Miniprotein binders against b1l550. Designs and how they scored, part 6

Target 1, 279 residues: b1l550
Amino acid sequence: MRLPEELLERARDIHSEAPSHRIKLDRVGSFGLKVPVEFKGFLLLAEADVWVSLPEGRRGVDLSRQVEAIYELSNPPKDPFSLCREAAISLLEKLNYADSSGVSIRFDAPLQDGESLKYYGVEISSIASDEIINKIRVEILGMTACPCTAELIRAYKSSEIAATHTQRSLGILEVSTKAEHPDPDKLASIIERAMSSPLRTYTKRPDEGGLVIRSLSNARLAEDVVREMIHLFLEEFGHLPEDTHILAAVRSMESVHMHDIYAERSFSLDEIRKEISSH
Below, E stands for the ipSAE of ESMFold2; O stands for the ipSAE of OpenDDE; V2 stands for 0.75 times the mean of E and O plus 0.25 times the DockQ between their complexes.

## First folded at step 26 (miniprotein)

Design t26 (at its last look DockQ between E and O 0.62; V2 from the best seeds 0.00; counts 0 for: pae E 1.7 > 1.5)
Fold by ESMFold2, look of step 26:
Structure t26 (fold): chain B 279 residues (1-279), chain A 80 residues (1-80)
Amino acid sequence: as target 1 above (279 residues)
Amino acid sequence: SKVEIRFEGDDPWAFRWALEFMRELAQYYGAEVEYRLDGNRLTIKITGLPERIKRWLARFAEYLAERFGIEVEYRIEDKE
């Protein structure tokens, strides 16, 4: 049964009341919304979260207005960075009792891989208050080759065998900054270049052999993949504001082990520069 | 509370994209989706979407039709 809309005139407005317990909430919103975005010529299905802060004197948030804010801006579809920023601003305008708002947008970004297409994970956010903070997280799979096994095999009595175990590894870069979002393709490139080799969707045997040989030449510990990601990030994005915060991580699905290996470092640009200059 | 969208044309990628998006949208709202592919015609019927979302979806269906060079018709049934 759908209730008559006329009842809205008689019912009290529960959301605008004061709550029994006057406690501020940091994030109240609608999560998992499906929105279209245009990314580098591709029409993609994205998933969005929208939220606002809720002051201690207000019982509830106007959820329909939150959803309206992002859907109004999502048609016609536009690039996800503009959608994210504009929706965060619109939320503060529409729900003026909040002192902050946020929008997150998640999608799989297409990347050309020869004649094929591969995808990597992107999540962006814009958090608005008296300023806007932009966050991007990129996740992409690559290949790593174990240097410990490679060294053992090199030392093996029959001498000239070049071999080790290889595996898929998930690389992660996360950036929070007052500047505009970094280009996700550049972040993905940094991650792939830090690995032993990129993954391909389709490879002929001669190319596959070359890929494996390249990975053996670039055997790296998970710890050193993270260090290389940081080095490459600083080379390309060292110009960002000093208070920019970065997380670099790798999760390696070790082919000869039942458990993953994980390495991570978080830092601000100010902190990492001081650390490097102290050595 | 139904919306029915009918696409007609020769673009199987557009049909797949449209169907997948509308299934995901319906799932979010707990709405039911039925569809029928009959030659070059895809008909999608969704029951249980909010009124503003039904109107948004109709406008978006027009966008999809223009973007992919296919035809679209839609019908919105108001309250049950």
Scores: ipSAE 0.551, ipTM 0.858, lowest interface PAE 1.7, mean pLDDT 87
Fold by OpenDDE base, look of step 26:
Structure t26 (fold): chain B 279 residues (1-279), chain A 80 residues (1-80)
Amino acid sequence: as target 1 above (279 residues)
Amino acid sequence: SKVEIRFEGDDPWAFRWALEFMRELAQYYGAEVEYRLDGNRLTIKITGLPERIKRWLARFAEYLAERFGIEVEYRIEDKE
């Protein structure tokens, strides 16, 4: 039922009223919006979160304005990086009572896999205040082969390529920086290269065999994967500001155990550089 | 409230994409979608979209038309 416009005009602006308790809120917004984006030539429907801070003297946020802001900027569709930045800025302009804003966009990013496509998860964010912080989280599955079991089997059969159990592993890179968003494809590539082997959507028999052999020849612990991710990240993105923060992690879905193995390292570029230089 | 969008053109991928997107959007908002494909004409009817999304969808349809090099016409009915 559509309320008569007449009634809407008479309604109090509840959002602008003083709250019962004068407490500032950090984030108030709409979560789980669907917005179109253009990513690497693909037109995708992404999930978006938009929010602003709320001062202690205001009861509520104008949520409709938030939604309008992101949708206006999403038509025509644009790259999610620009959308995040522009929307975050726009939110502050439209909602002048807010001292901070944020936008997060999530989707499965297409990645070329031979003649087919595979996907990795990506979340692109921007937070605006007196400065803008850009954040990207990339998650992609790979395959790991266990070096411990390989060593045991090698000892038993003395083969050049030792058999071992393999499993799917989820690699995660999260980067927060005052610079431009890092390229998520590059981040995904780092994760894949840190694994024993990438996963494939479609394989012919010879290709499948090759993939397995590669994994066996490059057996890595979860710990190895994380360290390799960090190493490769530093090589590719060492030029980012020193206060850039990184989370590198891997979750291995162990095939011989009922539980997963998890490893992570959180660090700033400044911190990790000092650590490496001390050795 | 109903939105009717008509695309006309000779691009098999355009129609597929448009229909897929519209269905996903409708599903998200709990709206119903009907469609008809007749040769080089695709008609999509969406019922139950929020008012704020109707205008956005119209503009988006125009974007799609431009993007795929097809023609578009649309009608927005305000009656729920």
Scores: ipSAE 0.403, ipTM 0.773, lowest interface PAE 1.4, mean pLDDT 88
ESMFold2 (binder alone), look of step 26: mean pLDDT 75; pTM 0.694

## First folded at step 27 (miniprotein)

Design t27 (at its last look DockQ between E and O 0.64; V2 from the best seeds 0.00; counts 0 for: pae E 1.7 > 1.5)
Fold by OpenDDE base, look of step 27:
Structure t27 (fold): chain B 279 residues (1-279), chain A 80 residues (1-80)
Amino acid sequence: as target 1 above (279 residues)
Amino acid sequence: SKVEIRFEGDDPWAFRWALEFMREMAQYYGAEVEYRLDGNRLTIKITGLPERIKRWLARFAEYLAERFGIEVEYRIEDKE
């Protein structure tokens, strides 16, 4: 039931009233919106979160304006990087009482896997205030083989190729920078290369065997994977600003245990460079 | 409140994609979708969308038409 517009004119602007408690809020907005984006030639329906800060003297945010801001910019569909950045800026312009805004866009990014497609998770964000900070989070599954078990079996049977347990592992790279968003495909590639082997959507039997053998030859601890991710990241993205912040993490779904193994490192480029140079 | 979108063209893939996308949008907003495929004509009717979304969807339909090289007509009916 749509209320008559006439009622809206008589109604108090609740959002503009002073709140009972004068407290600033950091983020107020709409979460879980659906917006179309164009990513590498694919038209995708993505999930989006939009928010702004709310000053202490204002009761509520005009949520309709927030939603309108992102939808206006999403038609025609554009790349999610530009959409995030432009929408964040637009939010500040449309909601002039806010001193900060943010937009996050989430979708499964297609990745070529032979003749098929696989996907990795991506979240692209931009936060606007006096400056714009761009953030990207990439998650992709790979496979790890345990070097510890392999070593035990090798010692026991004296075999060159020792059997070991394998498991799926989730690799995570999150980058926050004042520069442009890093290429998510490159980030995904770094994660895959850091693991024992990638996962495949479709494998023929011979290919499957090869994949397993490769994994066994590249047995890695979760800790090894994280360190390798950082190393590869520095090689590829070392040109980013020094104040760029990175989170590298792995969640290994251990096949011999009911629990997962988790490893992470959070750092700035400046910090990690100093650490490496001291060695 | 109802939006009716009609696509015409010789691209079955485009029709499938358009229908899928619009169904997803409708589902997200809790709207009802009816569709009819008659040869090279796809008609989609969506009821229960907010006014702002109806207008957005109409523009999006135009985009799809351009992208896929098909023709589009749409009608927005507002509840008097």
Scores: ipSAE 0.380, ipTM 0.758, lowest interface PAE 1.5, mean pLDDT 88
Fold by ESMFold2, look of step 27:
Structure t27 (fold): chain B 279 residues (1-279), chain A 80 residues (1-80)
Amino acid sequence: as target 1 above (279 residues)
Amino acid sequence: SKVEIRFEGDDPWAFRWALEFMREMAQYYGAEVEYRLDGNRLTIKITGLPERIKRWLARFAEYLAERFGIEVEYRIEDKE
């Protein structure tokens, strides 16, 4: 049923009323929006969440204005970092009762893999208030080879058998900073270099053998992959503001186990530097 | 309340991309999608989109057409 438009002139603005329970809300918004983005020459389908804070004296958020804010900026498509930042700022401007806003954009980023493409997960966000905080999370699969099993097999009858279990492992870097979002390809590269070997989308047998040999020659515990990710991150991004927060993690889908192994470390740049310098 | 978008050209990747995006967007709004592929012509009909989203989609379809070097026509029907 379509209602007469004249009713719009008579209806109360329910959203601007006070609620029965005067409680501030941190995130009220529209989640799972489909938006196009241009990323490094690729037109990608992304998923976006948009939200604002809601003061204790306001009953509701104008959800249509939230959705319009990001859609207005998403056409024509542009890079996801600009879209994310600009939409967060636009939300605060359009919904002036809010003291903060946020936008998250998720997409699978293409990465050149020889003559093929592979993909890794990216989620960026910008949270705006009296300042803007930029977050990026990158997830990419690599290969790990277990050094413990490799040592046991080597020690068996003083054998020179080069063998261990290998598995896909998901590497994770998440960065929160007042600076611009770090380049996701550089974060993905850090994760891959910390692993025993990268994964390839398409590999002929000679190249596949090379990946396996690399992984066996570079066996690493999940814990050491995390440590290496941190080391490599500091080399490339140690110049970011001191209060930049990082999470480095690995989830290893152990081929000989019924369960995953997980290792994680979170830190600020200031914190980790003090920790390293104490040794 | 309907929007119909017709692409014409020889670019099956562009057609797949356009169809996938419009299905995903329609799913978000609970809209119904119908499509027909006749050789080098893709027709997508979406029922149940908000008025401003239909206009947004028409502008985006023009972008897709230019990006991929294909032709586009569209028709927006009045509210039901």
Scores: ipSAE 0.530, ipTM 0.842, lowest interface PAE 1.7, mean pLDDT 87
ESMFold2 (binder alone), look of step 27: mean pLDDT 78; pTM 0.737

## First folded at step 28 (miniprotein)

Design t28 (at its last look DockQ between E and O 0.59; V2 from the best seeds 0.00; counts 0 for: pae E 1.8 > 1.5)
Fold by OpenDDE base, look of step 28:
Structure t28 (fold): chain B 279 residues (1-279), chain A 80 residues (1-80)
Amino acid sequence: as target 1 above (279 residues)
Amino acid sequence: SKVEIRFEGDDPYAFRWALEFMRELAQYYGAEVEYRLDGNRLTIKIEGLPERIRRWLARFAEYLAERFGIEVEYRIEDKE
């Protein structure tokens, strides 16, 4: 039931009132919005979070303006990178009381897998203040084979290709930079190449066998995967600004234990270059 | 305030996509949604959307029609 417009004119502007407690808030906004985006020729319905800072002297944000800001920029649909940046800037312009804004867009990104499609998770974000920081998080599943068990079996049977247990592993790359968002497909590729083998949506028996054999011949610890991810990242994205921050992580869903194995490294490009050069 | 959008074409995916999005949008604004699917015709009626959003939705419907190769007609009623 929509209230008559006449009643709205009589109502106090609650959002502009002074709060009972004068405290600044870092993020206030709408989370879980659905927005259309175009990604690699695909029209996708993505989830979006939009927010601004709220000064201590204002009770609430104008949420409707936030939503309008992102929708105005979403027709026609555009790439999620541009949408994030432009929306973040637009939010600051439309909500002049805010000193910072942010936009995050999440979706499953399609990736060609032979004649089929597989998907990886992506979250694209931009935060605007005196500067703009772009952030991207990519998650994709791969397969790892355990080198420790392989070594034990090798020692026992003296086989060149030793049997070992395999498991699904989630690889994660998160990049924050003042430059443009890194290409998520390249990030996904780095993660897959760092694993023992990629996963496939559909496999015939011969293909499945080959995938397993590849994994066994490329057995890696979770720690190995993370180090390889970092190495490959530096090769591909070493041109990014020195203050670019990276999180590389792997969660291995162990097949022989009830718990998962997790490994990560957080670093700036400057930091990691110094570390590698010292060896 | 009411917006009525009618799609015509043989593209079930397009219809599902459009309906899902428009329902989500309506839900956010607390608007009421009615829809009818009759063969190759999808009719969506939304009541209670703000004026700016109604206009946006009409333009978006045109985009969808072009994108999916279907036909679209829409009517916007501004009279409360």
Scores: ipSAE 0.560, ipTM 0.854, lowest interface PAE 1.1, mean pLDDT 89
Fold by ESMFold2, look of step 28:
Structure t28 (fold): chain B 279 residues (1-279), chain A 80 residues (1-80)
Amino acid sequence: as target 1 above (279 residues)
Amino acid sequence: SKVEIRFEGDDPYAFRWALEFMRELAQYYGAEVEYRLDGNRLTIKIEGLPERIRRWLARFAEYLAERFGIEVEYRIEDKE
């Protein structure tokens, strides 16, 4: 049922009123919007969140303007980084009562895997205020092999059996910077190289054996996977601004344990360089 | 508040992509979607989308048709 249009003249504009409790809100918006993006020649279905800050004196947000900002820019589809940044700027312009705006875009990025494709998770954000802060989070699965169990089995009566438990591990790199978003493929590559072996979408038995052998030859503790991710990140992205913030983490789904193991380190580029230089 | 989109062509991938996207969009808005695939013709009917989203979807359907080299026709009810 559509209500008569003339009621709009008599109804209060609830959103523009002051609230009963004058408290600023940091994020008010629409979450889970479906938007198309063009990435590496693929037309992908992405999920977007859009928000603005809400000052203490305004009761509600203009929701339709928020949704319009990203949908207007998403058609025709463009790369997700441009969409993210431009939408954040557009939100701040359209909703001039806000002192900040933000856009997040999530998609599964294709990555060549032999003759097949595999996918890894990407979430990018742009937060606009008097400056723009760009954030990217990359998640990709790899394989880890436990070095402690490998050594124990090797030491058992000087056995020639090379064995240990292997498992899927989720590697995570998250970068917040004033510079442009780092290339997600490079972040994914760093994560995969830090692990014992990559995972493939399809393997025949000889290829499967090769992956396991590679993982055994490169057995690593979850802690050392994180350290290697940091080392490789600094090698590739050490040129970013010194106040760039990074989170490096791994969640290992241990095959012989009931619970996952988790390791992480967050740091700024300035912080980690001082730490390394102190020893 | 209905939009009807008809694609015609020999491109099963394009049809699957269009269906997946429009079903996801409809789910976000709580809209009802139905479709019919008859040979090389895909018809998608959606009821309950906001007016701006119906207009957006029509423009996007034209983009899809061009990108995949298929034909498109659409009808938006309540545009008057």
Scores: ipSAE 0.499, ipTM 0.830, lowest interface PAE 1.8, mean pLDDT 87
ESMFold2 (binder alone), look of step 28: mean pLDDT 76; pTM 0.706

## First folded at step 29 (miniprotein; also named t31)

Design t29 (at its last read DockQ between E and O 0.65; V2 from the best seeds 0.61)
Fold by ESMFold2, last read:
Structure t29 (fold): chain B 279 residues (1-279), chain A 80 residues (1-80)
Amino acid sequence: as target 1 above (279 residues)
Amino acid sequence: SKVEIRFEGDDPYAFRWALEFMRYMAQYYGAEVEYRLDGNRLTIKIEGLPERIRRWLARFAEYLAERFGIEVEYRIEDKE
């Protein structure tokens, strides 16, 4: 036992050497770790990535120190936002040659759906340097109805009946801010409200009919869903710092087309306010 | 270099959660894992973990037991 410790003291520290090519690396880390988190009364097994920057003069990163940073903070389990932020700070302390660190945590968030649960995708990140930048991405499925088909049927039959096709659509909101992470449930709610109807995990026949009727009465193009997501986001989160960056996107799994339709818009709060005020 | 964790209770979800995570942790550290599920009892034996990780898992097992309302006992062997 004493011999291994003495041998280790004499062994060359490969990680602290200079590399053959002095090039800074932006992200060096351990990706795909499994960590326990407590989220809104649920114990979830989340997936985490941890990384640091690596200066041009250092050959490598001690990956075990990165893993230690997040696991030391994950027992007992805590909410993923605190874990994410605290681990990012801990990485900079433990790996003091880095000028930045990052942690991302991914999980499927449970959401009440009548008497059962459905899930939506959440990925949060905290990037630490001289300040902390918090990022959250939410993905949730909903239903959309095509207004072009509805109008074509009305025009062709000269009738008031409403008919069109419905399809599943994936809504995406991604927020990067210096403030605390927005609540993922509120982001998911914005996405669902922007669509024609939420997607249910279990539907009795009467409930299924109601979902289709709601979709038909609120038919929207993918482009319109993105615009509505932005509108609703500004109503609820317009108070965030003006340099907050948002991406709003929709991917529609069209029942009539052979391919998905995709729409997106990226903006800062400062940018979008100037754009809206010019109209 | 062995840890043995024994859960007792009628909670198949808690047992599945515990087994899934502890097998993952064992695999990550290159340790051998064995388990036995006997009705209301789950025994997980992991060999080849560092002492720090064996103690970490024991503390986590206590958390799981409290969280799901089941019983836990563990034994840590620090020597070969």
Scores: ipSAE 0.657, ipTM 0.892, lowest interface PAE 1.2, mean pLDDT 83
Fold by OpenDDE base, last read:
Structure t29 (fold): chain B 279 residues (1-279), chain A 80 residues (1-80)
Amino acid sequence: as target 1 above (279 residues)
Amino acid sequence: SKVEIRFEGDDPYAFRWALEFMRYMAQYYGAEVEYRLDGNRLTIKIEGLPERIRRWLARFAEYLAERFGIEVEYRIEDKE
């Protein structure tokens, strides 16, 4: 049942009223919107969150204006990086009572895998206030082979390639920077290269065998993977501002245990550079 | 208030994409949606969208047509 439009003129503006409790809110917005974006030549329907801060003297946020802001910028569709940044800025302009805003866009990013496509998870965000902070989170599955079991098998039975158990592992890189968003494909590549081997969507037996052999020949602990991710990240993205913050993490879905193994390091570029230079 | 969008072309992917998104928009705004697929023609009718959204969808339909190389026609009826 749609109410007549005439009622809008007669209704009090609830959002502009004084709240019962004068408390500032950090984030108020709409979560789980679907917005069209263009990424690597693909038209994708992504999930989006939009929010602004709310001052202590205002009861509510005009959520319809928030939604309108992002859709205005999505026609024609644009890349998610520009959309996040521009929408965050637009929100502050449209909602003059807010001192901060944010936009987050999530989708599965296509990655070429031979004749087929595989996907990795990406979340792109921008937060606007007196400055703009850009954030990107990339998650991609790979394979790890356990070096501990490999060593045990080698000790038991002499072989050039020691047998070991393998498992799927989720690699995570999260970057927050005042610079432009890092390239998600490069981040995904770093994660895959840090693991024992990538995963494939479709393999014939010879290809599968090769993938397994590669994994066995490059056995790595979860700890090894995280350290390698950091190393590769510094090589590729060491030019970012020193106050750039990074989270590198791996969750290994263990095949021989009922629990997962998790490893992470959170750091700023200045911090990690000092750490490495001291050795 | 009604918007009718008609796509013509041999692109099943474009039709699926358009239908999925427009159905979402209709649902989000609590509008009613009807569609018909007849060969190379997709017709989508949405009733109950705000004026701004009707215009937005029309522009977006033009974008889709250009992007996928198909033809589009639309009608916007503002009659209450």
Scores: ipSAE 0.534, ipTM 0.841, lowest interface PAE 1.0, mean pLDDT 89
ESMFold2, look of step 29: ipSAE 0.630; ipTM 0.884
ESMFold2 (binder alone), look of step 29: mean pLDDT 78; pTM 0.743
OpenDDE base, look of step 29: ipSAE 0.447; ipTM 0.807
ESMFold2, last read: ipSAE 0.627, 0.650; ipTM 0.885, 0.885
ESMFold2 (binder alone), last read: mean pLDDT 79, 79, 79; pTM 0.754, 0.754, 0.751
OpenDDE base, last read: ipSAE 0.525, 0.533; ipTM 0.839, 0.847

## First folded at step 30 (miniprotein)

Design t30 (at its last look DockQ between E and O 0.01; V2 from the best seeds 0.00; counts 0 for: pae O 19.2 > 1.5, placed apart)
Fold by ESMFold2, look of step 30:
Structure t30 (fold): chain B 279 residues (1-279), chain A 80 residues (1-80)
Amino acid sequence: as target 1 above (279 residues)
Amino acid sequence: SKVEIRFEGDDPYAFRWALEFMRYLAQYYGAEVEYRLDGNRLTIKIEGLPERIRRWLARFAEYLAERFGIEVEYRIEDKE
């Protein structure tokens, strides 16, 4: 249903009024929008959130202008990083009463996996004010093999048995920086290389055996995975600004436990370098 | 206030993409959507979209057609 446009002449503009309680709001916007993006040769339907700050003297946000800002920039579709940054800047320009704006874009990124595809989670953000801060979160599943159980089994009377419990583990890297967003494929690669073995979309029995053997040869605690992720991240992205903030984490769905194991470390680049160099 | 988009070609991915997104857009604006898939032809009719959104959608349909090498035609009814 669409109402007659003549009603606009009689209705007051609620958004431009002063509110009853003059309290600034940090994020007011439209969440869960679907937008088209082009990512590495794939046309994806991503989920986006858009918001602006709202000063204490303004009752509401022009929500239609927020939505129009990102849709205007999303046709023709472009890469999600450009869309994210450009939309954040456009929001701040178009909604000039705001002192900050933000855009988040979420999608499942395809990776070639033999003759199939697998996917990993990506969420990017750009927050614009007097500067722009870019954030990216990558989540990808891998396999871990427990070194403690492997050692116990190896010490067993018949030491020819090579076994331990293996499980799916979710690796997480979040990066917040004033530089451009890091390449999500590189972040995903760091996470997978830190694990005992990658997961495959489809494996035949001989390939499955090889994957398990690889994981046994590279057994790691969740704590080891996080430390390795940090090491590999510094090797690849140590050039980013010193105030770049990182979160490295693993949630392991332990096959022999009723609960998950979780390990994480957050740091800035300058903090971690000082920590490492002090050893 | 109707837009009608007809795609013709052999690209099931493009058709699924177009239908998924156009249904979402219709739902977001409270518009009515009908579609018919007949072999290599997908017809989508949407009634109740704002004029600017109907024009946006027509441009996007052209993008999809070019991107996937299929044919497109569309009709936009300017008066709602």
Scores: ipSAE 0.605, ipTM 0.876, lowest interface PAE 1.4, mean pLDDT 86
Fold by OpenDDE base, look of step 30:
Structure t30 (fold): chain B 279 residues (1-279), chain A 80 residues (1-80)
Amino acid sequence: as target 1 above (279 residues)
Amino acid sequence: SKVEIRFEGDDPYAFRWALEFMRYLAQYYGAEVEYRLDGNRLTIKIEGLPERIRRWLARFAEYLAERFGIEVEYRIEDKE
C-alpha cells in the first residue's frame, strides 16, 4: 500500500531536522550492499559499504541517495577500484552537507591455479575529503612449516629433509596510500612467496608430495613470513609515496595447538627505509 | 593454583576484552577457564596458570578497572 502523496507532503523531513544533541558523526551509511564488479574478466558480486560524515546540525543522512550513488556507477559493472574511487567522490557531490565520504568493497578474487581456480580475499576502500586516500587489504592462505620442530627432529634423526608439523596460515597485506590502489595480484604473490609454500585447489598425489617437500625445505616462523613479506613488498612497491602506510601480518592456524600464532608490523615507507638503512 | 577474577560494571567492551584475553592465556598455557556472566558481573576462574602469568592477570585487571571504570576483585586460591 503506497501512502497517499498528500500524507507525504505533510510528513516532516526527519533527516534534515536539527538533532537533539549537536554532535558531528564521522560515518553514517549503508553497509552490506551487493554490487556487481568486473575483475580480470570475471563478473563478481561484491559486498559494499558506503558512508558519509554527518554535520552537527543535521539529524540524519539521506541513505537513498547513498545507495543510488554506487548503483548508478555499477551499471554496467566495472573494475572495483574505479568503482570505489568514483563512488566516494560521487557521494560528496550528491550529499553536499558531508565533508567526507567513504566506500568499501569486498570480494574474493579469482586466481588461476593450473586448470582450476583458487582465490584470495580483497577489501578495497576509498575515503574522500580534501584528499583521496585509497586502501587495499589482501588476504591469502598459504602453508607454513615449523623450523623449530624440524631442528628437533633433525637432532634426533639425521635426514636431509627434516619432518615437521605444517599448518595453514593466512597472510595479510594492507596498504593505505594517496596513490592508486596497488595491484592485488602482486600483493597476493608477495604473500605466497613469503610463506613455506602456496596452497593448491587440486593436487594429484605426486604434486601434493612435492608441495609438502617444498614446504619442509622452506620452513619459516610466522615472524619470518612477516619479515619476508615486508622485504618483498619493498622490492615491488618501494616507489609508492613515502607516507604510504603498510600493515604486514600473518595468522598461523597452528596444527599442534588449539590457538593461532599471530605476527604483524605496521609501518610507513619512510619509517621502514630509515630502519633498514640504519643497519 | 586457581585464580578468580570478578568484574562489576556496565561496560560490555571491558568484559569482552577481559574474557578474550583470559581465554587466550588459558589456551596458551593449557589452563582451564570457566566464566559466568550474571547481569553486570563477570566471574572468570582460571586454573593452571604459571605464577608469572597470574601477576600479569592482576595487572591487566587493574588496568581494566582504571580504564573503563569497572570494579575488579582478584583472588588466588592455593590448592591445599
Scores: ipSAE 0.000, ipTM 0.155, lowest interface PAE 19.2, mean pLDDT 85
ESMFold2 (binder alone), look of step 30: mean pLDDT 74; pTM 0.685

